# VHH binders against 8-oxo-dGDP phosphatase NUDT18 (nudt18), part 7

Target 1, 325 residues: 8-oxo-dGDP phosphatase NUDT18 (nudt18), of Danio rerio (Zebrafish) (Brachydanio rerio) (q568q0)
Amino acid sequence: MDSQSSILEENLEKILRGEGLEFDSVAEQVDPVTLRKNVCYIVGAVIFNSKEEVLMVQEAKRECYGRWYLPAGRMEECESILEALQREVREEAGIDCQPITLLLVQEQGPRWVRFIFLAEETGGSLKTTAEADDESLQAHWWDRKSPLPLRAHDILSLIDAGLKYRRNPWFPVTQPVDFPCHVVCQRLFLTFISSRADADDRLWLLMSNNNTSHHPRLPIVVSFRTYISKAVSKLIEDCMPSSYISVHIRGILGVQHNGRIPGKTDGICFNTLVLLENTEEGAEIGSPPSLETDCYRWQEVTNQGLKAKIIERIKDGSVLPFQSL

## First folded at step 18 (VHH; from u4 with Y105F)

Design k2
Fold by OpenDDE, look of step 19:
Structure k2 (fold): chain B 325 residues (1-325), chain A 125 residues (1-125)
Amino acid sequence: as target 1 above (325 residues)
Amino acid sequence: QVQLQESGGGLVQAGGSLRLSCTTSGFKFSYYSMSWFRQAPGEEREFVGAISGSGRRTDYADSVEGRFTISRDNAKNTFYLQMNSLKTEDTAVYYCARDIWGYSFGLTEEYFDYWGQGTQVTVSS
């Protein structure tokens, strides 16, 4: 086995396990993001008690005073995503929690990302009105049936997702891993499946063709002004402008973040699973679309075990949801 | 071209059963989650249920949980909605849709790129 192929396979396996890879391929021309200056990260928690009641907090902010929402807030400097979650839940609800898994990632471009967690209570006591402050007025376990003036109804889908995950997890436990990143970007696990009439499907990955690298690398895309999800589409349009290709973001395989050095490591790298679909009518999907650039190349996954794992993840939809708002 | 076509709709008495089918073409069926939606007159379209590409995972709206079952036959590029213990409130046009997510379980209609024409289900008292 070519040493290069072995390294690639190992890296792919790591990504599939929700592990991180070193970030070394960002163009030097991209300015680092700075938390609370040019990027905002929000953390939120879905927490259930033994009665399947949901932890809710009453808002103290003027614009939504007295309304109820999930424990959620902005990340602060020099904290990890998990630390931020625990801090916010404590501050707003008086509850100590342990994150179980990321449940959903939401984005409104590269400047706003929200991380929703499923978490469990480990201690503390519900915040009372006597303890009201700028963070919240009080906390309550909501039975999800009784009337409650919600700040927004978007939490209902989040709660439902949490409940569904607890009952039947559909993706592996996924937590942010400590890898420094300077920008908000995606490492793309771009897949294309070609069908053969007399054989198993072939699996192709789009790889960066870097002359300086001794091994194939997954493409990294940085979004500057558009939705993070649209960055993938742009890449594909640039690489395959003559092709009828649909880009389907399936979800996230992993989240890399350090956040320990303000203005330097405040970035986030999403390992994103993408399925490319040829939409050309009558086209036999025997090979991946032709590339009009030398910046990328198609790499066939020939390792049968690895191929099977990737295909299963696609078929099962066993990935962390990634939502553009 | 991607195509979805529903069949199996009709008139049934309350407490009865009906099985809907959605036949698909134009894409690799097993790589996509599929969903059922329904729309009653004067109401918004609502999620009914979904099934993953592999068929290993299913999800249902609370209103149909325990009564409806979704299955799929990847060899036939078809998935199904078995409706048992039907109620008058189940009366609607039922639609099948392709999920462009890995598995979105009906979060929003925006995550569905292709829809069938629908099939009418009427449950009489």
Scores: ipSAE 0.842, ipTM 0.927, lowest interface PAE 0.5, mean pLDDT 92
Fold by ESMFold2, fold request of step 23:
Structure k2 (fold): chain B 325 residues (1-325), chain A 125 residues (1-125)
Amino acid sequence: as target 1 above (325 residues)
Amino acid sequence: QVQLQESGGGLVQAGGSLRLSCTTSGFKFSYYSMSWFRQAPGEEREFVGAISGSGRRTDYADSVEGRFTISRDNAKNTFYLQMNSLKTEDTAVYYCARDIWGYSFGLTEEYFDYWGQGTQVTVSS
């Protein structure tokens, strides 16, 4: 009769605020990931000046020599994600920066994960052609209208996202938090909404039934050399195989990473908001889908304040976007 | 079964107004952001605007901002595009679409899972 539900609600609030939770689940057969061996993380920056011009760098690499792109590059060992961002912007553009928020997390299959930030200039001077080196030829502020030969056009949507967030943020500031993780994984904030004729909607969360803990925990799914997005679908197929369920990864509530110990803390934990939709025609919507395993259970969110916060995030899409390429 | 159906298209003179509707069924409408897109003949489909599930947030493409307004009526499972000060450049087939990414504001079409059949808007000079 002790306050186990109070611990759960406190942890849910931390995740919603982007504070994260210490990663404590370890499968005996899961090997740590290693940066540049079996994971590759890329950081990129969208930085505007007071005229809403965007910081661009001219590429020095032979494959794209003279073409323009956002400041971006690979994370190196022993760096946090934010340290990698600041190093890349300084090396390529000559600019010191501070992050404002993550704008988008992207995956390209098992090849890489890219973290795009909105950031602000805090110092330094634009790199000139006299300072050209292997990192870049120079940096400029681009008015977003003049013709400019781009390395790739994928950055146009990223710049637009940065401008939209700068003018009118649609999700809370989300920055990586300093928690070590040895694998690439997701802690799932997995939701289902049920309704009955004359009552308010009911909100359900999927919870893990792990016996090693005295309080309920959100499920964790590990991605090992595969698409991060596929891990969520696999869990649904395993525990709800007879149900007609659409899985909507709505976005990321938080990102946890440390990077301090190569080969031991090179992983990342994403706290991911997922909405399930029952697509079965004529099915009752008064209860969540049946589970065909004892590994999980549905927990109704009965705290009205917490319920309202979660529902608002779902209805307004107030989450960091996650894109699988 | 999720259904989206546009209506209200037609012929209108430049400077005029037109209101499009998208009626929806088969899903919990208020839990999904919705968007309008358009496609002129021989051109790529382009984002017009988006509205969040609660209706509290709207965003528009630069080409229509200040002239177009999106609203929704969650009790009727319907959302609208009010088009004012129409220009010949606004001639296109207009589509409504459901956003499963939360609130994409047209970042990519990939995360729109259901689309209407489209309604023609023709702006004459």
Scores: ipSAE 0.846, ipTM 0.929, lowest interface PAE 0.6, mean pLDDT 89
Fold by ESMFold2, look of step 18:
Structure k2 (fold): chain B 325 residues (1-325), chain A 125 residues (1-125)
Amino acid sequence: as target 1 above (325 residues)
Amino acid sequence: QVQLQESGGGLVQAGGSLRLSCTTSGFKFSYYSMSWFRQAPGEEREFVGAISGSGRRTDYADSVEGRFTISRDNAKNTFYLQMNSLKTEDTAVYYCARDIWGYSFGLTEEYFDYWGQGTQVTVSS
């Protein structure tokens, strides 16, 4: 009944619920990211009316002039992610909205992250051609069947995901939570499953041996000059170089961002569920991969209730998707 | 060492039924969502349906909903596509695929790391 184990288990539960945790310390001397200087965040919205028509905006930008897309735009200084979403939808489409959940988080290198939301209309009026400006020409509800010249077809899967989430949510409502972070990073819910043929599976989590903390902590990997997704693979190569490991980023359990102090709190912490697979030729593995460093250790999850919850999230696939472009 | 093998394809009359199987080995099957895709000649590969690792969630393309059912037997490392009320437009090569996301339901093929060889389904008038 260690107090350290109880604290860890409580923190794991909070992460699983999407509530987040105060941002943990990271390696000393890591410089903060700064919005519009070395990081760019994009918000986009999937919004349906009562007839399941989707909100679309007609692009004013010369490169795609007259083509249609979801409402989307860049986040500005001192905004939360949700504030940016609501501002962009209002500016481009004339519609007030309330977010329901994130549907997808995308990255394109360490400087570019896009947040796609399912949201609902709460007011406003569609932007008309008479209100055209540099942001958009107009907005319409699209029946998803009529011919419409799209800027790009990447949004079709997102629109479909939004419809499916409305009918039968497959992961818990996940919205950014208000915790400051100075870097773009991931807190890793990094799992390994081991078993014997006649026994229940054993669940292992990778823990940090950070002696500045009084209790075990989940590892944090910082994105520096590399993709967010690649930072996990780098950690694996560094601490498990003798093993043939596939890294499966299953998705996001939570997103933490504050944005209130430009240049200090412009970062994002993703709480990421990761499943490791040992692909080395050979049979069943009864223990987790060997670690080549003392920076980390494997912690078996022995609390049966917590173990069951984590395994269920993995097996049900109940996580917000994360895509590296 | 991951292996996926489809079986059960063949020729069937319109209105008939077929049951496809995908037998798997070399991985912890119940921890992965699985999907069926199909591809007719000259067309892009089309999502047919998905099932979560636990089997508790399924999803289907509009074109097959109500006619096709996906199920899995985690004790046998196998999942199935029961195809009923078959139509000639269901003619295609059917593939099973492993999803490395939690449950992508066909958002992008990029996150399916292993694919079966495919099995031909031909629906005749």
Scores: ipSAE 0.784, ipTM 0.900, lowest interface PAE 0.8, mean pLDDT 87
Fold by OpenDDE, fold request of step 23:
Order: C-alpha cells, then sequence, then structure tokens
Structure k2 (fold): chain B 325 residues (1-325), chain A 125 residues (1-125)
C-alpha cells in the first residue's frame, strides 16, 4: 500500500472517530475570527435527572424575564466549548455537569454558532430565587408536562433529541477536540457513492489537489458571510457542473476548537460529512461528477473495511446533526 | 427529481390492520432516513415513526408504539408502515417524508425536505 494511501486512510478513520486533524493553512489570507467581536458562540445543555426531568432555568433578562429555557449562554474568551458549557450550567442553574456528547450544532452563518450538549449532573444545587442574579432567576427540574412559560419552543425538540439519545444513541459520542483554528470553516468529508448493477458500491471522496502538499487532504471551506452550509454548495458550484448535483450536509463528524488565544484560535473547524448525488437522468452512475478544476480530485476509497464503515455510517445516519437556522 | 408517493390507505374497522407504502425515486434511497407523519382533521401534523437508511434503527411516536411497525426495502426504494390494532384516533392523512439529516427522529418538520402527497386512512368504530 502506497504510504500516501495509508496516511489518508488513517486520517479518514480519525475523522470518523470524531478525532481532529491539524488545520491546514488556508491558502487565502483570511482574517482570524475573534470571539465576541465578530463571532458568537453559544452553548446549551440538555440535562436529565433520574426521573427524566429536564433542567430548566428562568431567565433574568429583561426581554424574556421570567420565561424558562435550557441552561445556555455565550462562550467567553479563553475557554473551551466544554468549559463554557460547564460554566453556564453552573452559573444559571447551580448545577455541576459533565458533558456527554454534542447533541446538535446550530448555525446562523459563521458569526453565530450554538452548541447543544447532552450532559449529566455531577453535583451542585439548584439555583433558588434567593440566588437570583443577572444570569438567571432560578432553576427547576421540569417534568416536561406541567405548564411552564417557555422562552421559546425550540427547546422542546432539543429535549426530545436528548431523551432519545439517552435511550438509544444513534451516533457516536462526539465532543469538541482541542485543535486550533483561526477561522470558522469546514473540513469536508465529501462523499460520492456510485452504484453498479451487480457490483459493490464505489465510494469516492473529494480531495484537495494542492501541488504543494505531498499528502492528500480533505478540502477546507471557509465561511465568511453566508451560512456555513452554503459554503459547501459554493465549492461544488465552482468545481463542477451543478445543474444536476445535489449537495447534502448529512451532519458533523467532529468539532475542532481551541479558543485559548483570543483573536487567533477562536475559530472552529467542523469535520462535515457531505453526500453528493448526481440527479441527472441517465447519468453514468459509475463515476463521480467531472471536475472543472484541477484544484480538486476524486479519490476512490479502495479499502473495503473503510468503505463499508463509511457507507454504513451514512446509511445509519450516525452523524451529529447540523442545523442552519 | 425526488418523488415520494404514498399508497395503501383506505377504510378499516377499529382493531383492524393496514399497510402503507411509500415509493420513492430520484435519490439514493438507502442513504436516507425516512419518516411517516400524519395529520388528522383540525390537528397539526404529527410524527408517526422513522427508519434509518439501513433499516437498523426505527423510532415511533408514543401513540403508535407497539402497534405500528416501519420497515423498508431498499431494493425497491420503498418503505412501509404496518399499522395494527388501529383506533379511530388513527384516522388521518398519512405522509411520508425524507430526512435531511442522517437521522432526525421526526423532531421537526423542518428537517424534512421532500414529502409525499399523503394517503387517507380512516378507521371506523
Amino acid sequence: as target 1 above (325 residues)
Amino acid sequence: QVQLQESGGGLVQAGGSLRLSCTTSGFKFSYYSMSWFRQAPGEEREFVGAISGSGRRTDYADSVEGRFTISRDNAKNTFYLQMNSLKTEDTAVYYCARDIWGYSFGLTEEYFDYWGQGTQVTVSS
């Protein structure tokens, strides 16, 4: 096996496990993002007790005073995503928690990203009204049935997701990994599956074809002003005829973030699983779409075990959901 | 073009059984999770159940758990809703839908990009 192929396979396996890869220098001089200046990250927690009650906090903010929401807040400088979550839960609910897994990532462009976690209580005491402050008025275990004036109803879906995950996890535990990134971007695990009659499926990955790198690399796309999800579409439009190409972000395989150096490592790299489909009638299903640029190339995954693993994961839908709001 | 089409609806007596089918085309069926929804008259559309692309995972609404079963035949680009022990409250238009995500459990309709036209199921007392 060509040493290069082995390295690629290893990297793919790492990504599939939710592990990180070193961030490749983006050729384009993109300015680093700065937390609370030009990017906002929010963390939220779905936490259940032994009675399957969900931890809720009463809002102290004027615009939603007295309404209830999940423990959630903005990340602060020099903290990891996990640290931010723990801090917010403690501040708003008085509860110590351990994150179990990312449950959902939401985005409104590269400037607003929310990380929702499933977490478990490890200690602390529920915040009481006597402890009310600017963070929250109080915390409560909600039975999900009793009337509660909610700030927003979107949390119901989050709660349900958390409950379902606890009962039967549908994707591997996924937690942010400590890898520095200076921009909000996606490393694309972009797949194309070609099916042949009476033959095994062929799996193709789109790879960056930069002559400067001796190693095959997954494409990285940077989001500037548009939805993170749209960046993938733009890439596809730029590199291949798009009229009959359907691009689907299936979810996130991993999240890379450091956040330790303000204005330098405040970026996030999402390892994103993308499924590309050719919807052209009569299209030869045997090969991926032709590329109009030399910047990228299709790489077939020939390792049968790895191929099977990737396809299975796609079929099972075993990915962290990524929602554009 | 992505197409979803429901079939198998009809009139059935309470306690009876019915099997719905959703036939799909225009996409790689086995790579998508699929869901059933239903909408009763005057009610909001509600999630009934989901099945992963592989068919290994299924989820159901509490109201139908134990009575309904979802399956799929990827070779036929079709998935099914077997409804047993039908109740009058199961009367609704049933819709099939394609999941945008890997597997959304029918958390919200927004996670689905293509829908069938629906098939009427009427359960009489």
Scores: ipSAE 0.813, ipTM 0.917, lowest interface PAE 0.5, mean pLDDT 92

## First folded at step 19 (VHH)

Design m2 (from k2 with K28Q)
Fold by ESMFold2, look of step 19:
Order: sequence, then C-alpha cells, then structure tokens
Structure m2 (fold): chain B 325 residues (1-325), chain A 125 residues (1-125)
Amino acid sequence: as target 1 above (325 residues)
Amino acid sequence: QVQLQESGGGLVQAGGSLRLSCTTSGFQFSYYSMSWFRQAPGEEREFVGAISGSGRRTDYADSVEGRFTISRDNAKNTFYLQMNSLKTEDTAVYYCARDIWGYSFGLTEEYFDYWGQGTQVTVSS
C-alpha cells in the first residue's frame, strides 16, 4: 500500500519468519525482571543419535536420585538461552550439541518458563558414573522401548514431538533471537477473521496507537506476577469488555532474549499468534469486536501474500506450541 | 454455539471397515484442527489421530497408523475417520474434539475445548 503500510508489512514479515524486532514500548511502566530473583528459566533438550535413541540423564538430586530424565537445568546470569542449553547438556550428559529448533515453551504459573529444544549431538562423550557429581550421575542413550525408571512421564510426549519434528517439521525452525528485553511479555499477532458465505474471509490485526511510535505497532502485553497465558485475556477484558470473545493462543512465532546485562536484559519477548473467536449466539461474523478504548484499533490485512501466510499459520497450526501447566 | 456430533458407529467383524463422521456447527471450521480420541471400558482416553484446518496435515497414534485415515470436507463442516483392518482392540467409544492449539496431535487433552458425545464402535471376533 503506502510507505507507512510498507514498513509495517515488512515488520510483520520479519516476525512471521521468526527474526524478531527491536523491542517496542510497553503499555505501562514496569520494573525490569531479574533472573533468579523474580524469574526462572529452564532449558531442556531432546537429542537423538543415529539409531533414534534419546539422550537421557540419571538424576543426582535427593528427591529423584537414580531416576532418568531429559537433560535440563536452570539458565544462569549473563547467558543466552542457547548458551544455557549447551552448558546444561554438557554438564549433565557430557555431550556437545547444536540446537535445531524449539519444540515447546511451557510455563508453570509465575514460578518458571521452560524451553524444550530439539538438538543434535556434535561432540563430547557420555558422562560415566566415574564422573558423577551434583549435576548428574551418568548419561545413556535410551532406545525408548526398554524399561527405564523415569523421574516423570511428562517427557514422553516431548520425545515423541522431537521425533515427529525431525522426520517431518510442521512449523518453521524457531530459535531465540538476540534482542534485549527488560520484562516478560508478548508481542501479539492478535487476529480476528470475518467471513461471509459468498466472499473471501477478511483478516484483521489488533494494532497499538502507541504515541511513542511514528507508525502502527503490534500490542505488547506484560506479564506481571502472573501466568504469561493470562495476560492476553486481561487485555481483551480491558479493551473488549462487552464482547463474547474466546481467546486462542495458537502458539509462538518467535522468542526474543539477550541476557547480557543482569537486571536489565533478563526479560523475554514472545511473538505470539492469537485467534479471537466471537461466541455470541446467532452473531454474523462481519466485523471485528468493538473496542472500548482509543489505545488500539483494528487493521485489515489487505496484502494478499501476507494475508495468506498468516491464515496458513492459523489453519495448519504451523507455530511453536505454548503450554500453560 | 459450538456443536460436535459423531455418527457411524456400530458392530463390525474383525478385519472389517467402518467410517465415522463428526458433523460440526457454530464456528469457522476450516480454522481449527480436529482430532479423534477413543476410550475402551476401564481404560484412559487415548489419541487416535488429528487433521489440520486445511486438511494438509494428518497424524496418527502408532496403534492405528496404516489402518486409519482422517479426512475433512470444509464445505460440509465435517471430518471423518475411515477405519480399516479393524481389530478387537479397536473396540471403544470414539470422540471427536476441537483443538485450541491449532495442531496439537493429541499432546494433551487440555487443549481440546469442545468434545462430541461419542459413538460406540464394537469389533467382534
């Protein structure tokens, strides 16, 4: 369309490709989060060898002593998410690895966020019992069939997801990108689809009327002492309180994190794909929900190529899953 | 109002075939992935298979892969489970469900917000 529309469309394309954007202004003044003080990030790895056996670590922790799990651990200060992954796999299993893609992002309330990666072995040697320490007792390749006393069974679906992705990827490779963020937040691809029986569907995005930007920006929702997943619902309650709306977080388009300056860049920005569903009885879906604030506006996506890409991601669920435990 | 209704269940001999349907209404069907689940008496409900909104992607539980096929007709707001080479172990109540994640392939039941009432499939020896 025009020049301002062109730069917006370029930015939307970058987010769809997982490249991220420099962090936008937040909706309110919020103090930066600090790793190991008020946020906790966990990394975990699904790694297969050439025989499709999965890398497993025997737990050294008192509560789970001798039980087996995926390599996993807490992120430390001044490291990127990928550096944390590589460090944890090396410390617990003796294996060097190269990340392939995120498979799942999980949250457990405000306690922690966990990043599960599919990765490949690039070097190192399995940790033996002679090398046992407080990180782990040893590491083995598991054939996924033989009995193995597991710490927890939550990893079985993660291992299966890793196998399926390795064989036939269903979303684009998604890895954290190196952009600083001071809060835990989401940049929202917040979509609404209006339809008519004899016309093409129309796609709408919620845009922020941020007065610190020279052009329209996607909304940012900050998680403050609450579940990341609930922050979207709070925004909907604030700007569409009289509408019957179901909020569907379809997944993550990208993850932005830097971690280089403790207490300043310990946050994470998730670029999330959200579909709003109008559940009002008998309502024709001809227009997006009414907004009860001037902070936001609906923007129709009229670029047919961009529209098709977004609709495809919605219809086929071609996004990194996000799970609230 | 979102509605899901299974049909096509019944009695069939082992080695036979049966086709289930799930008719849907009250939502923009093509924007949602759909799944089949089943539950035998005394057992937990298990994932059978999934199909993406466009129909371009399908996934199946190991126990049914190669024997079952999921398809959808977005013009009719309906999706199907074609079951071939049936075994007595396939005896169960079959449910259709709508996927909140868009394509979860049964990762967890928490992300299926609407479920049908179920249809009984009985495979006799």
Scores: ipSAE 0.823, ipTM 0.918, lowest interface PAE 0.6, mean pLDDT 88
Fold by OpenDDE, last read:
Structure m2 (fold): chain B 325 residues (1-325), chain A 125 residues (1-125)
Amino acid sequence: as target 1 above (325 residues)
Amino acid sequence: QVQLQESGGGLVQAGGSLRLSCTTSGFQFSYYSMSWFRQAPGEEREFVGAISGSGRRTDYADSVEGRFTISRDNAKNTFYLQMNSLKTEDTAVYYCARDIWGYSFGLTEEYFDYWGQGTQVTVSS
């Protein structure tokens, strides 16, 4: 019992640090995703110079010809997310960059995921009109004040987020880690906090109760057709009386991706922090919601140090933002 | 039931100060980031500022940066908006809202599940 608890705690610590865990076999035979066939991953970069100008690229595509956007593009086969980012920034802007952190993950279901990075310039030269090609017409540093015909205004919030992070980071540096997965899924760091009068809060973690596993594992949910964010809700509905339980995704603790083997390791595993709220009036918040299945169990986190870390992350909101579009 | 209630609004002269309060109940207050929004007549609701559950993180809209301060008292399940150097353009209905995400910093209103009824702030010239 002590050894299993130790392993669990170690794994939880890894996840909290943004590290990856080996992908556990999903019980259900799920077909692997294939990049550019049934999933699309996009990378984008928010890059500031010393004057807090933002790197912008002018679109060469017919549909948005001449409009400006952040350096962004689709991932290609056999590249990591970071490699894709660097490639796109180079191709579209002529700039070499180093990613600092993921800034925002956006999704439209498992078939479309966009990774927005805060990055810094490390070299290169701004792409000029003389260097125009099918990737872009040119690149400029935008002062964020001068009129610029934008392709879309959604970048304004991204730029703002980048600026805010640069000035005052609110979550730890989070970069994709090299762990293979074959599907788009979430490893759920699903928490419930029970409060008692005049006592310390108790922290509960939902664990997968798989008889085949020698150690406790966090639940993994695969997204098939719906928003990635809704997959958690479905799990809760299946496992708990749902009428009084609210599911609050707090954000992402880590991103696992390999992408080296097309059609096999093109999946993404999001380590997702979730907080459950019991909204039942008069409910004794002394224990987590009852489970209607044996597939899962509640595990109390008794390690005080680990408990404190998790609670701090929740209270600080120090997680990578996730947005469903 | 989750409840949010704003108070402290009123009429103030330009250059004056006002402190808004949002009192909450029905949830574990310290585990949620809270935000202030405002809506002027004929305009869209806009983000004013946010504070993390711990109170360690605050963010403000550029328009209010340096003038407004958000704080919270977790023991009282209340958070505040101190508004200094008020301008006529600050005239709006101010709303408090609960952020169900970690820290949304006004990214989207969809991340807010409960809202107060709002309190009117009028800044006269």
Scores: ipSAE 0.882, ipTM 0.947, lowest interface PAE 0.5, mean pLDDT 93
Fold by ESMFold2, fold request of step 23:
Formats: structure tokens, sequence, C-alpha cells
Structure m2 (fold): chain B 325 residues (1-325), chain A 125 residues (1-125)
């Protein structure tokens, strides 16, 4: 492999390991997002003690007064995602924590993203009713069986996911990486698997063509005024409109965010694993879909070690889950 | 077209065993996680268990853990549910389903795009 191929392979390995890459330029017509003005990021924590009881906080807000939920809250200016997590857990529960991994990224419309972490207690002490304030009334460890009036039942699946990950991790530890980004966007690990009789499957990645660059790059799709999940479908419709294909967002390989300059670095780049399925009846799955533009090209992954890593992530679903609410 | 077909249902006495199969076609089977669900009369469909595309990972509902085993044969595009120590509470229609998000968080039926027709399992006392 030449020096350009080696650089591409090194970059792909970094993304697979969750290390991220420097964020490149995006379309100049898109203004930066601004935290608490046109985006809202929420952090939430699943924390277990040694008896596998889960940390819960009793809500102080009038609308849900006295009901219980996971520690959770909005990210503030100039915070990293991890700093926001640690601050919210301390404020609501009195507990210091260390993140173990992201468990789930959720979106609800184009302006709301929630990051759910599995984390562990490292200090502090549970907030008591004597310490009640506007953040919360108190915190308790819940055995997950006793009756408890919950603010909402959506957290039950989050708690279950945290317990399952703790017992048997199914994707590599994934934590946000400190790279600035001015928009909400995705770097696409967009894959296609072609099959031939009596031969190994072939793995293809969609790459951007760039006449000003000496090496290919993964496509970047900006989520402007749309759900993060819908931006991928738009790209597919634009460059493969004649193909009958299903787009499967398998999950997230990494999350990049910095947050240090309000209104300039409040964006997030998700490194997203996507699998395309050709659904055209009678079509051979021997080649990737035809591209109706020269802005992109298919690149076969010929490095067998790299190919095997990517295929196993696909087959085992070994990626950080992403949910569109 | 993607097709899923369950087989192996029937009548069995409590304490007995039964093996269900789900034969699949029309997609690259080994790249998708697969799950079993069941539905008793008057109840909502519930998760039974799941297996990843490679077969390396399995997950089970608490109510069946230790009694049921899921396996797959990717060369035959088929996966199985081995049910042992059956109880009358296991009586239900059993469905196989394909997971569109790989190994999905929460494993609820909204994460599955294709379902089989179902096969009846009846456990008599």
Amino acid sequence: as target 1 above (325 residues)
Amino acid sequence: QVQLQESGGGLVQAGGSLRLSCTTSGFQFSYYSMSWFRQAPGEEREFVGAISGSGRRTDYADSVEGRFTISRDNAKNTFYLQMNSLKTEDTAVYYCARDIWGYSFGLTEEYFDYWGQGTQVTVSS
C-alpha cells in the first residue's frame, strides 16, 4: 500500500477505536450551532453500587415533584460532555462519578440530543432530604424491584442496558473525544457488503472525491434542521436515486465535541456506522450500488485485518446504540 | 424478498422439550441479529431472546433464562430456539424477527423490520 492508502487505513483505525479525527471544513452556508439557543444537549447517568442497585434522584420540579428518575440534566456553556455528566450527578445526587462508557445516544427532533452514560461512583455521599434544593429532593439506591413512583418509565430500558453492559460488554468503551465542531454532523462509515458464490464477501466504503486533496476522505453529512437519522437517507437519495436500497444506521463508532467557545464549538460530530442493503428483486449482490455522481466513489477495503474488524462490528452490532425518538 | 418462516411448534406436556426453527431467505443472514418473541392470548408480544449475527452473543428474558437456548447456523440461514423444562405459562405463538439496528438496545419490537407468521406452542399439564 502507498503512503495515501496507509494514511487512509490509519484514519479508519482511529475512528474504529473511537479516537476520532480532526474535523474538516463543512459547507460554508451553514451557521454554527449554539448551545441552549438552537441545540440542547442532555446528559444522564446509570450508576450501580456493588449490589447492582441503581442511583436514583427524587425530582424537585413542581410538575413531577416527588417522583424518581436517573440523574440527568442539560449541558451548560463551556463544558465537555463528561464535565456536564459529573456536574449533574454531583448536583442532583451528591455523588462523584467516573464515566465507564456511553450506553446510548438519543435524538428527539433536530435540536435535542441526550447522552446516557454508564458510570461508577468514586466519592461523595447521597443527597439527603436535609439537603433538598431546586435540583433534587434526595437520592437513593434502588433495588430495581421495590415499588418506586417514577417520573417516566423510559429509564427502565436504560437501566437494563447498563446492567447488561456491566455484566457482558457488547461494544468497545466509547467516550466523547475532545475535537471541536461547529455543527451537528456525521462522518459516515457507510458500508456495502457484496457476495459471490465460493468467494469471501467483499467490503466497500463510500468515499468523498476531493480534487483539492491528495487522499480520499469519509463523507460528512450536516444535520441542518433535520433529524440526525434523516440526513443519511437524504445523501443516499441524492447519489443513488436509481437503486432500491435500505439504509441501516447500525450505531456510533465515536463522538467528537469540545464546547469551549460558545456559539463556535458547540457542535458534535458522530462517527456513524451505516450498512446499505440492496432490496432490488433479482439483482445480484456482487457489486455496490451505482453512483449517479462523481462526488463519491466506492473503495474496497482490501486490508484483511481492517476488513475483518469492520465486518465483525457489523455482524455483532458492536457499536454504541443510537435512538431516534 | 426477505422471508422468515417458523416451524417446530406443537403440543407438549409440561416438563417437556421442543425445538423451534426459523428459516430465512432473501438477505445476507450473518450480518443481522435475530430474535424470538412470543404472544399469549390477551397479552402483548414479549421478547424471548436474541442472537447476534456471528452467534457470539445471546440474550434472554428473565422468564426463560436457563431453560431456553438460541443458536444459529449461518450456512443454512436458520436459527433455533431450544425450549426445555416447559411450563404451561410458555404457551404462546412464537415469532422470529430480524433486527434492523444490529444488536438493538432494549430489544423491543419496534427495532425489527421483518417478522415470521408465528408457530403455536401449547404446553399441557
Scores: ipSAE 0.804, ipTM 0.906, lowest interface PAE 0.7, mean pLDDT 87
Fold by OpenDDE, fold request of step 23:
Structure m2 (fold): chain B 325 residues (1-325), chain A 125 residues (1-125)
Amino acid sequence: as target 1 above (325 residues)
Amino acid sequence: QVQLQESGGGLVQAGGSLRLSCTTSGFQFSYYSMSWFRQAPGEEREFVGAISGSGRRTDYADSVEGRFTISRDNAKNTFYLQMNSLKTEDTAVYYCARDIWGYSFGLTEEYFDYWGQGTQVTVSS
């Protein structure tokens, strides 16, 4: 019992540090995703100069010709998320950049995921109209005040997020880590907090109970067609009376991606922090909700240091934002 | 049942101050970020500010930055909006809301599941 608990605690600590975990048994029965076939990944960059101007690119595409947007584009085969970002910024803006952190992950199901980065300029020169091509017409530093015909106004919130993070980072630097994954999935920190009068809160994690492995593991949920955020709800509905349980995705603790083998390692694993709330009137606040299946079990986190870390992440909202569009 | 109730609204002269309170019940208050919104007549509801569950992080709209301060008392299940140097353009119904995500900082209203009934703030010239 002591050894199993120790392994779990170590794994939890790794994830909290932004490290990845290896996939042991993602059900061999799920077909791998293939980039540009059945999944599309987009990278975008929010880059500021010393004057707090934002790097913008003018679109060359017919549908939005002459409009301005952040440097952004689709990932290509055999590149990491970071490599893709650097490539796109170079191609569209003529700028070399270093990613600082993921700023926001956006999704429209597993078929469309966008990674927005805060990045910094490290070199290059702004693309001019003389250098216009199919990638972009030109690049410019925008003061965020002057009128600019934007392709879409959604970038304003992204820019704002970037500014806020630069001023006061609210989550640890988060970069994709090189771990192979075959599917788009989430490793879930499913947390439940039970409160007792005059006592410290108890922290519970929902763990997968696989008969074959004596070691408790964090549940993994694969997304196929629905929003990634909804996959968690389905799991909870299958495990416990759903009428009284609210599922609150708090954000992402880490992103695992390899992308080196097309059609095999093009998947993404999100380490996701989730808070479960019991909304039943009169429910015993002292224990987690009853489970309807033996496939899962509640595990109390008794390590005080680990408990404190997880609770702080929840209370501070110290997680990478995740947005369903 | 989750409940949010605003109080402290009223009439104030430009340059004056008000303190709004939002009292909550029915959930573990300290584990949720909370936000203030406002809606002026004929306008869309807008984000005013947010505070994390721990109270360690706060964010404000540019329009209120430096004038408004959000705080919370987790022992009382209450958070506050201190409004200083009020302007006529601050006239609105003010709403408190629970953020079901980590910290949305007003990214989208869809991330808020419970809202108060609102309290009227009127700033006269």
Scores: ipSAE 0.875, ipTM 0.943, lowest interface PAE 0.5, mean pLDDT 93

